# Miniprotein binders against Mevalonate kinase, part 21

Target 1, 378 residues: Mevalonate kinase, of Arabidopsis thaliana (Mouse-ear cress) (p46086)
Amino acid sequence: MEVKARAPGKIILAGEHAVVHGSTAVAAAIDLYTYVTLRFPLPSAENNDRLTLQLKDISLEFSWSLARIKEAIPYDSSTLCRSTPASCSEETLKSIAVLVEEQNLPKEKMWLSSGISTFLWLYTRIIGFNPATVVINSELPYGSGLGSSAALCVALTAALLASSISEKTRGNGWSSLDETNLELLNKWAFEGEKIIHGKPSGIDNTVSAYGNMIKFCSGEITRLQSNMPLRMLITNTRVGRNTKALVSGVSQRAVRHPDAMKSVFNAVDSISKELAAIIQSKDETSVTEKEERIKELMEMNQGLLLSMGVSHSSIEAVILTTVKHKLVSKLTGAGGGGCVLTLLPTGTVVDKVVEELESSGFQCFTALIGGNGAQICY
Short names: E, the ipSAE of ESMFold2; O, the ipSAE of OpenDDE; V2, 0.75 times the mean of E and O plus 0.25 times the DockQ between their complexes.

## First folded at step 9 (miniprotein)

Design M4 (from Zd with Y27W; at its last look DockQ between E and O 0.88; V2 from the best seeds 0.84)
Fold by ESMFold2, look of step 9:
Structure M4 (fold): chain B 378 residues (1-378), chain A 117 residues (1-117)
Amino acid sequence: as target 1 above (378 residues)
Amino acid sequence: TPEEQIEEWKEEGEEAKEKGDIEEARWYFSFARKVAEINGDKESEAKAYNELGEVFRKLGRPYDAEFWLAKAYRIAKKIGDEKAIAEILQELGKAYEEMGKTEEAQEMFDEAEELAS
């Protein structure tokens, strides 16, 4: 038996950084996916006593005997319930870490350890001790701030949950989960994210699970319904950054310049709310007019992000290049490098701008914004 | 090996495409593309980009097809692979045709036929 799942990455369309200071942020799904394939062997198969994880993007495979897994993290009936998401205890995480260490992960790949730990925990808590092969592939670049860890947690959990209800629905292709299962999925994915990130906000996994867009303000998440297609060029600057330091820098600037920064945060809040309203509107305003409004808001938001000190020379180089082609860009996420979003109005071809950006050493993708969340395929 | 893995995914993608499973073909070609990029296998990169272009065109997204096909074209041109260039131009022509850019499409088709000797 085989079940497949996929889940999208995400971007922050407006409001990053200022959201830490009470402003509104808007996040959206992108149609670059992480895929999980879950296969159960026949009872008579040679490998019917093992759990195998294949990270095909990087040609790595891990395998554990079920007996060894049971020794390290034994199940009892009081703790195994797929319908009741739970946190992974520090004690359990240490036991899982031993299982990961036994796989002798290459030193240059040790950054994968938390993701493998999350896989083991989610699998054993949702499925238990059944043999399987799990294959993971992703269209998302690693470490780029496009939500690859959340997409993994969501896609993995979706596959695991769907394997228990495969006979209930049959479709020819990819289908979404119902609302109850999406809520369960999102809660499990959040617990998986805690293993990887410690204290996630819940934004990434919520966008990846539900798709479309969300509005976030003061810890409160509101799902949005996009009413227009949006196409973006996403440019990966390949410049790493320290997100914690960037967030701290904005806070310190706010302490040094409280009146100026209060005005900046209020302006961002207004921009985010206007952007959300335009995207959701069903009035008879043309797509072209809505696109022009969004362009202006993105340009304003980037200027305010620059005033917060979170831009970077690589980001400004992307912006200068795209402005030559009459396109508007802004950083997405923490800034200081990372990814840059460029709005692609209806009818825009990108060959020339992409050639120039890639000639400068940047990596480009196109994506549709606000599409589907987690999906399954039997 | 990465080379064998790329070829397996290309075969799976082609099979899915022939069955009409265009979404499935997309993800196999995306997998092949990523591994080809990591290995610096420029010939395989260009072929994967061309395959993605065809897939996005069949999904009704000719502007995204143009993105992938332009990448394929730039690599094939650097390599000097005239057979690959001709194949890519055929797909670009079809993408421009679906955009309603008839003159641009015809120029692509004409250049492709000129190279296919």
Scores: ipSAE 0.800, ipTM 0.917, lowest interface PAE 0.9, mean pLDDT 88
Fold by OpenDDE base, look of step 9:
Structure M4 (fold): chain B 378 residues (1-378), chain A 117 residues (1-117)
Amino acid sequence: as target 1 above (378 residues)
Amino acid sequence: TPEEQIEEWKEEGEEAKEKGDIEEARWYFSFARKVAEINGDKESEAKAYNELGEVFRKLGRPYDAEFWLAKAYRIAKKIGDEKAIAEILQELGKAYEEMGKTEEAQEMFDEAEELAS
């Protein structure tokens, strides 16, 4: 039996940093996916006693005997709790860490440890101790802030859950899960994100699970329906960032300049709300007019992010390049590097701007904004 | 090896195209692209970009096709692969036609023909 799943990455359209201070943020799925293939061997197969994880895009393979996994991870009848997502205990996490350490990851790839831990945990909690080969590939650049970890958790969980769904519900091609399974999926994916990040907001996994867009304000997530196509150029600066330091820096600035920063956060809140309203609008306003409004809001939001001190010379370099080509750009996520979003108006050819950005050492992607969430294929 | 994996994905992508599973084709060619980029295999990179261009055309996304095909073109031009340039220009021309840019499309077709002669 083979099951395939995919889950999208994410971007933040508006509301970065300010959302931590009570402002509204808007996040969206992008049509860059992480893909998972789950294969259960036939009972007669030679590898009927192993769990194998293949990360083909980075040419890595990990394999455990089921006996070794059972030895390391305590199993009781309550361990399999597919319908009741629960947090990973510290004890279980330590046990899983031993299994990961036994794979002798190169130092340069130690960043994978949390992902492999999440894999082992989700697999054993949802499937148990059955033999399988799991293949994972991603269109997303790792560590770019495009929600690669969330997409991994969602896609993996989708494949694992789908393996238990009756064949009668199997359609041709890629399909979305029903609302009940999506909720279950999102809960498990959130627990996976906790293993990777400790205290995730739930935004990334929710966007990846449900797709389209979400509004986030003061811990409340609202699903949005986009009524307009959005196409963006995503430029990865390839500059690493410390998200915690950036968030802390904004908070410290807010302490030093409380009234000014309150005004900045309020302005971002207004931008996020207006952006959401434009995207959700079903009025007869032209797409071009909506795009122009979004451009201005993006420009304003970038200025406010700059005022918070979360821009970077690499981000500014991207912006200058895109401005030369009459395009508007803003950073997405924590800033300090990472990715830049450029709105691509309808009819825009990107060859020249991409050439210039790539010549500067950046990586570019085009993406549709607000697309499908988690999907499965049997 | 990365090279073997790229070839496997190309084959799977072609098979998916033949079956009409364009989304699956996108999947395989995306993987091929990524591995080629990581390993600095410019020839495979250009080929994967070209395939992605075709895939996105088939998905009704000519502007995204242009993105990939333009990247393929830049690589092919840099390495001096005239055959690849001609093939890419042919696909670019189709994408431009689909975008309603008929004059630019014709220029690309003409250049492709000149290179193929």
Scores: ipSAE 0.866, ipTM 0.940, lowest interface PAE 0.6, mean pLDDT 93
ESMFold2 (binder alone), look of step 9: mean pLDDT 82; pTM 0.777

Design M5 (from Zd with Y73R; at its last look DockQ between E and O 0.94; V2 from the best seeds 0.89)
Fold by OpenDDE base, look of step 9:
Structure M5 (fold): chain B 378 residues (1-378), chain A 117 residues (1-117)
Amino acid sequence: as target 1 above (378 residues)
Amino acid sequence: TPEEQIEEWKEEGEEAKEKGDIEEARYYFSFARKVAEINGDKESEAKAYNELGEVFRKLGRPYDAEFWLAKARRIAKKIGDEKAIAEILQELGKAYEEMGKTEEAQEMFDEAEELAS
């Protein structure tokens, strides 16, 4: 039996950093997917005693005997609780870490450790100790801030949950989960994100699970329905960032300049709200006019992010390049590097701008904004 | 090996295309692309980009097709593969037609014809 799942990455359209200070943020799914294929061997198969994880896109394979997994991970009657997502205990996490260490990851690939830990935890909690081969491949660049960890957790959980869903619900092609299963999926994915990030906001996994767009304000997540197509160029600067340091830097600036920074956060809040209103609007306003409004809001938001001190020379280089081509861009996520969003108006071809960005050493993607969430294919 | 994996994915992608499973084709060619990029296999990279161009055309996304096909063309030009350039230009022309950009389409077709002569 084979089950496939995919989950989208995410971007922040507006509200970065300011959201930590009570402003509204808007996040959206992008159609760059993490794919998970789950294969259960036949009982007669030679490899019926192993769990194998394959990361084919980066040419890695990990394998454990089921006996070894059972030895390392304490099993009790509560271990298999598919319907009731629970947090991973520190004890269990330590046990899983031993299993990961036994795979002898090269130092340069140690960043995979948390992902592999999450895999082992989700698999054993949802499936248990059955043999399988799991293939995980991602279109998302790792560590870019495009929600790769969330997409992993969502796609993996989707595949694991789908494996227990009755064949009667099997359709042709990619299908979305029902609302009940999506809720369950999102809860498990959130627990997976906790293993990776400790204290995730839940934004990334929610966007990846449900797709489309969300509004986030003061811990409240609201699902949005986009009524306009949005296409963006995503430029990965390939510059690493320290999100914690950037967030801390903004907070420190807010302490030093409380009134000015309050005004900045309020401006971002207004931008996020207006952006959400434009995207959700069903009025007769032309797509072109809506795009122009979004462009201005993006430009304004980028200026405000610059004022917060979270831009970077690499981000500015991307912006200068896109401006030369009459396009508007803003950073997404924490800044300090990472990815830049460029709105692509209807009718825009990207050949020339992409050529110039790539010649500068950047990586480019085109993406549809606000697409499907988690999907499964049987 | 990465090379073997790329070839496997290309074959699977072609099979998926033949079956009309365009989303499956996208999966295979996306990762053929990614592995080719990581390993510096420019020929496979260009081929995968070209295939992705076709995939996105079939998905009704000509602008995304243009993105991939334009990348394919840049790589093919760098490696001097005139045959590949001509093939890519034909697909670019189709993508431009699908955008309603008739003049740009004709330019691509004309250039493709010149290279094939």
Scores: ipSAE 0.890, ipTM 0.951, lowest interface PAE 0.5, mean pLDDT 94
Fold by ESMFold2, look of step 9:
Structure M5 (fold): chain B 378 residues (1-378), chain A 117 residues (1-117)
Amino acid sequence: as target 1 above (378 residues)
Amino acid sequence: TPEEQIEEWKEEGEEAKEKGDIEEARYYFSFARKVAEINGDKESEAKAYNELGEVFRKLGRPYDAEFWLAKARRIAKKIGDEKAIAEILQELGKAYEEMGKTEEAQEMFDEAEELAS
């Protein structure tokens, strides 16, 4: 038996940082996916006593005997319930870490350890101690602010949950989960994110699970429905950053310059709300006119992010390059590096701008914004 | 090995494409591309970019096809593979046709024919 799942990454269209200070943010799914294939052996298969994880896109494989997993992870069938998401205890996490250490990860690959831990925990809590081969491949660069950890948790959980669905529809390609299963999926994915991040906001896993777009303000998530095509060039600067330090820097600036920064946060709030309204509108405004308004809002948002101190020389280099081609860009997420979004209006060809960006050492992708969330395929 | 994985995914992508399973083809060619990039296999990179271009064109996304085909063209030029360049230009011409960019499409087709002769 085989089931496949995929889940999108995400971007922040507007409102990063200011959202910490009460402003509105808009996040959206992108059609760059993490894929999970879950394969159970046939009942007659010889020597089916192992759980195997294959990260084929980076040529790594991990395998554990089920006996070893049972020994390390507490078994309690009276509390095992896929319909009731649970947190991984600190002690259980330590036991899982031992299983990961036994796989002898190369030191340059130790950044994978939390994702492997999350895999082991989600698998054992949702499936239990059954043999399988799980393949994970991702189009998302790790650590670039595009939601790769959430996409992993969502895609993995979707595959695990889908493996238990009794009624299966064959052969129609990718399909979405119903709302009840999406809620369950999102709760499990959030628990998986806690293992990787400790205190995740819930935004990344929510947009990955449900797709499309969300508006976020003061802990409240509102799902949005996009009514226009949005295409972006996403440029990975390949510059890592410390998100907590950037967030702290904005807060410190707000303490030093309270009146100025309140005005900045209010302006970003207005921009986010207007952007959400334009994207959702069904009026007679042409897509081209909407694109022009979005361009201006993105330009304004980037200027305000710069005034918050969260840009970076690499981000500015991307912006200067795209401006030469009459394209508007803004950083997405924490800033200080990471990724830059460039709006691609209808009819835009990117050969020349991508050549310039990539010759400068940046990595480029194109993506559609606001598409599907988690999907499964049998 | 990475080389064996790239070859396997190229074959699976071609089979999916022939069956009309274009999303499945996208999957295989995306990961053949990723592994080829990581391992510095320029010939496999150019091939994967070209196949992704065809995939996105068949998905009705000629602007994304142009993105991938332009990358394929740049690598094929660095390698000096005129046969690959001609194939890439044929696909790029088709993408431009689907965009309604008739003059650009004809330029691509003309250049491809000159390279084949």
Scores: ipSAE 0.864, ipTM 0.941, lowest interface PAE 0.7, mean pLDDT 90
ESMFold2 (binder alone), look of step 9: mean pLDDT 82; pTM 0.785

Design M6 (from Zd with K10L F109K; at its last look DockQ between E and O 0.93; V2 from the best seeds 0.90)
Fold by ESMFold2, look of step 9:
Structure M6 (fold): chain B 378 residues (1-378), chain A 117 residues (1-117)
Amino acid sequence: as target 1 above (378 residues)
Amino acid sequence: TPEEQIEEWLEEGEEAKEKGDIEEARYYFSFARKVAEINGDKESEAKAYNELGEVFRKLGRPYDAEFWLAKAYRIAKKIGDEKAIAEILQELGKAYEEMGKTEEAQEMKDEAEELAS
């Protein structure tokens, strides 16, 4: 039997950093996916007593005997836990770490350790000790800041939950999960993210699970419904950054310049709310007119992010290049490198700007914003 | 090997495309593309980009098709592969037609026909 799942990455359209200080932010799914294929072997298959994880897009394979997994991971009431997600204990996490260490990852691949740990946790808690081959492939570039960990947790959990559904017939392509299963999926994915990130906010997995867009402010998440097409060029600067240090830097600037930064945070809050309203509007305003308003809001947001100190020379280089082509860009996420979003209005072809950006060493993708969340296919 | 994986996925993508399973074709071509890029396999990159172009055009997304086809074109031009260039230009012409850019579409088709002559 085989079941497939996919889950989108995400971007922040507006409000990053300022949201830590009480402002509104808007996040959206992008149609770059992480895919999980779950295959259960025939009883007579050679590997009918093993759990195999294949990261084929980076040419890695991991395999454990079920006996070894059961020995290492202590049994508890987790087999009754499918419908009631729980956190991975420190003791269980240490046991899982031993299983990962036994795979002898080279130092250059150690960044995979927490993802493999999360895979083992989710698999054993949702499926138990059953043999399978699990294939994971992702369109999201490594180290990009586009929600790769959340997309993994969501897609994996979707596949694992879907495998227990009695509808074992070939479907007509990709289908969404119902609301009850999406809530369960999101809770399990959040527990998976805790293994990777310690204290995730829950935003990334929520966007990945439900799709479309969310608005968030002071810990409150509101699901939005986009009523216009949005297409973006996403440019990966290939510059890594320290998110914690960038967040801390903004807070320190707010302490040093409280009146100025209060105004900056209020301006971002207004921009985020206006952007959310434009995207959701059902009025007679043309898409082209809405696109022009969104361009201006993105430009303003980038200027305010620069004033927070979270831009970077690589980000500014992307912006200067896109301006030559009459396109507007802003950083997305923590800044200090990472990814840059460029709005692509209706009718825009990108061959010249992409050629220029890639010749400068950047990596480019296009994406539609606000599409589907987690989907399954039998 | 990565080379064998790329070829396998290109073949599976073509099979899926011929069956009309365009989302399945997207899956295989996306990952053939990724592995080809990681390993610097320019010929496979160009092939995967061209196939992704056709996939996105068939998904009704000609502007995204243009993105992939332009990447394929740049590699094919650098290599000097006239057969690949002609194929890419034919697909690019179809994408421009679907955008309503009739003049640009005709220019692509004319150049492709010139290479075939």
Scores: ipSAE 0.872, ipTM 0.943, lowest interface PAE 0.7, mean pLDDT 90
Fold by OpenDDE base, look of step 9:
Structure M6 (fold): chain B 378 residues (1-378), chain A 117 residues (1-117)
Amino acid sequence: as target 1 above (378 residues)
Amino acid sequence: TPEEQIEEWLEEGEEAKEKGDIEEARYYFSFARKVAEINGDKESEAKAYNELGEVFRKLGRPYDAEFWLAKAYRIAKKIGDEKAIAEILQELGKAYEEMGKTEEAQEMKDEAEELAS
């Protein structure tokens, strides 16, 4: 039996950094997916005693005997509780870490350790100690801030949960989960994100699970329905960033300049709210007019992010290039590198701007904004 | 090996495409592309990009098709693969037609025909 799942990445459209200070943020799914294929062997198969994880896009394979997993992870019959997501204990996490260490990851690939740990935890909690081969591949560049970890957690959980769903719901092609299963999925995915990030906000996994867009303000997540197509160019600067340092830097600036920074955060809040209103609008305003408004808001938001000190020379280089081509861009996520969003108005061909960006050493993707969340295929 | 994996995915992608399973084709070609990029296999990269272009055309997304096809074109030009250039230009022409850019589409098709002769 084979089950496939996919989950989208995410971007922040507006509200970066300011959201930590009480402003509204808008996040959206992008149609760059992490794929998970779950295969259960036949009882007569030679590999009926192993759990195998394959990361084919990076040419890695990990394998454990089920006996070894069972030895390492304390498991009782009550541990298998698909319907009640629970946090991973520190003891269990340590046990899983031993299993990961036994795979002898090269130093340059140690960043995978948390992902593999999350895999082992989610698999054993949802499936238990059954043999399987799990293939995980991602269209998302790792560490780019496009929600790779969340997409992993969501896609993996989707595949694992789908394996327990009755065959009666098997349709042709990719299908979305029902609301009940999505809620369960999102809860498990959030627990997976905790293993990776410690204290995730829940934004990334929620966007990846439900798709479309969300509004976030002061811990409250609101699902949004987009009523306009948005297409963006995503440029990965390939410059690493320290998110914690960037967030801290903004907070420190806010301490030094409280009134000015309050005004900046308020401006971002207004932008996020207006952006959400435009995207949700069902009025007769032309798509072109809406796009122009969004362009201005993006430009304004980028200026405000620059004022917070979270831009980077690489980001500015992307912006200068896109401006040359009469396009508007803003950073997404923490800044300091990472990814840049460029709004692509209807009818825009990107060949020339992409050529120039790639010649500068950047990586480009086109993406639809606000698409499907987690999907499964039987 | 990465090379073997790329070949396998390209084959599986073609099979999926022939069966009309466009999303499956997207899966295979996407990762063929990704691994080819990582390994510097420019020929496979161009091929995967071209296939992605066709996939996105079939998905009704000609502008995204153009993104991939333009990348394929740039690679094919750099490596001097005239056959690939001609094939890519034909697909670009179709994508441009679907975008309503009829004049540019015809220019691309004409150039493709000249290269194929």
Scores: ipSAE 0.906, ipTM 0.958, lowest interface PAE 0.5, mean pLDDT 94
ESMFold2 (binder alone), look of step 9: mean pLDDT 82; pTM 0.764

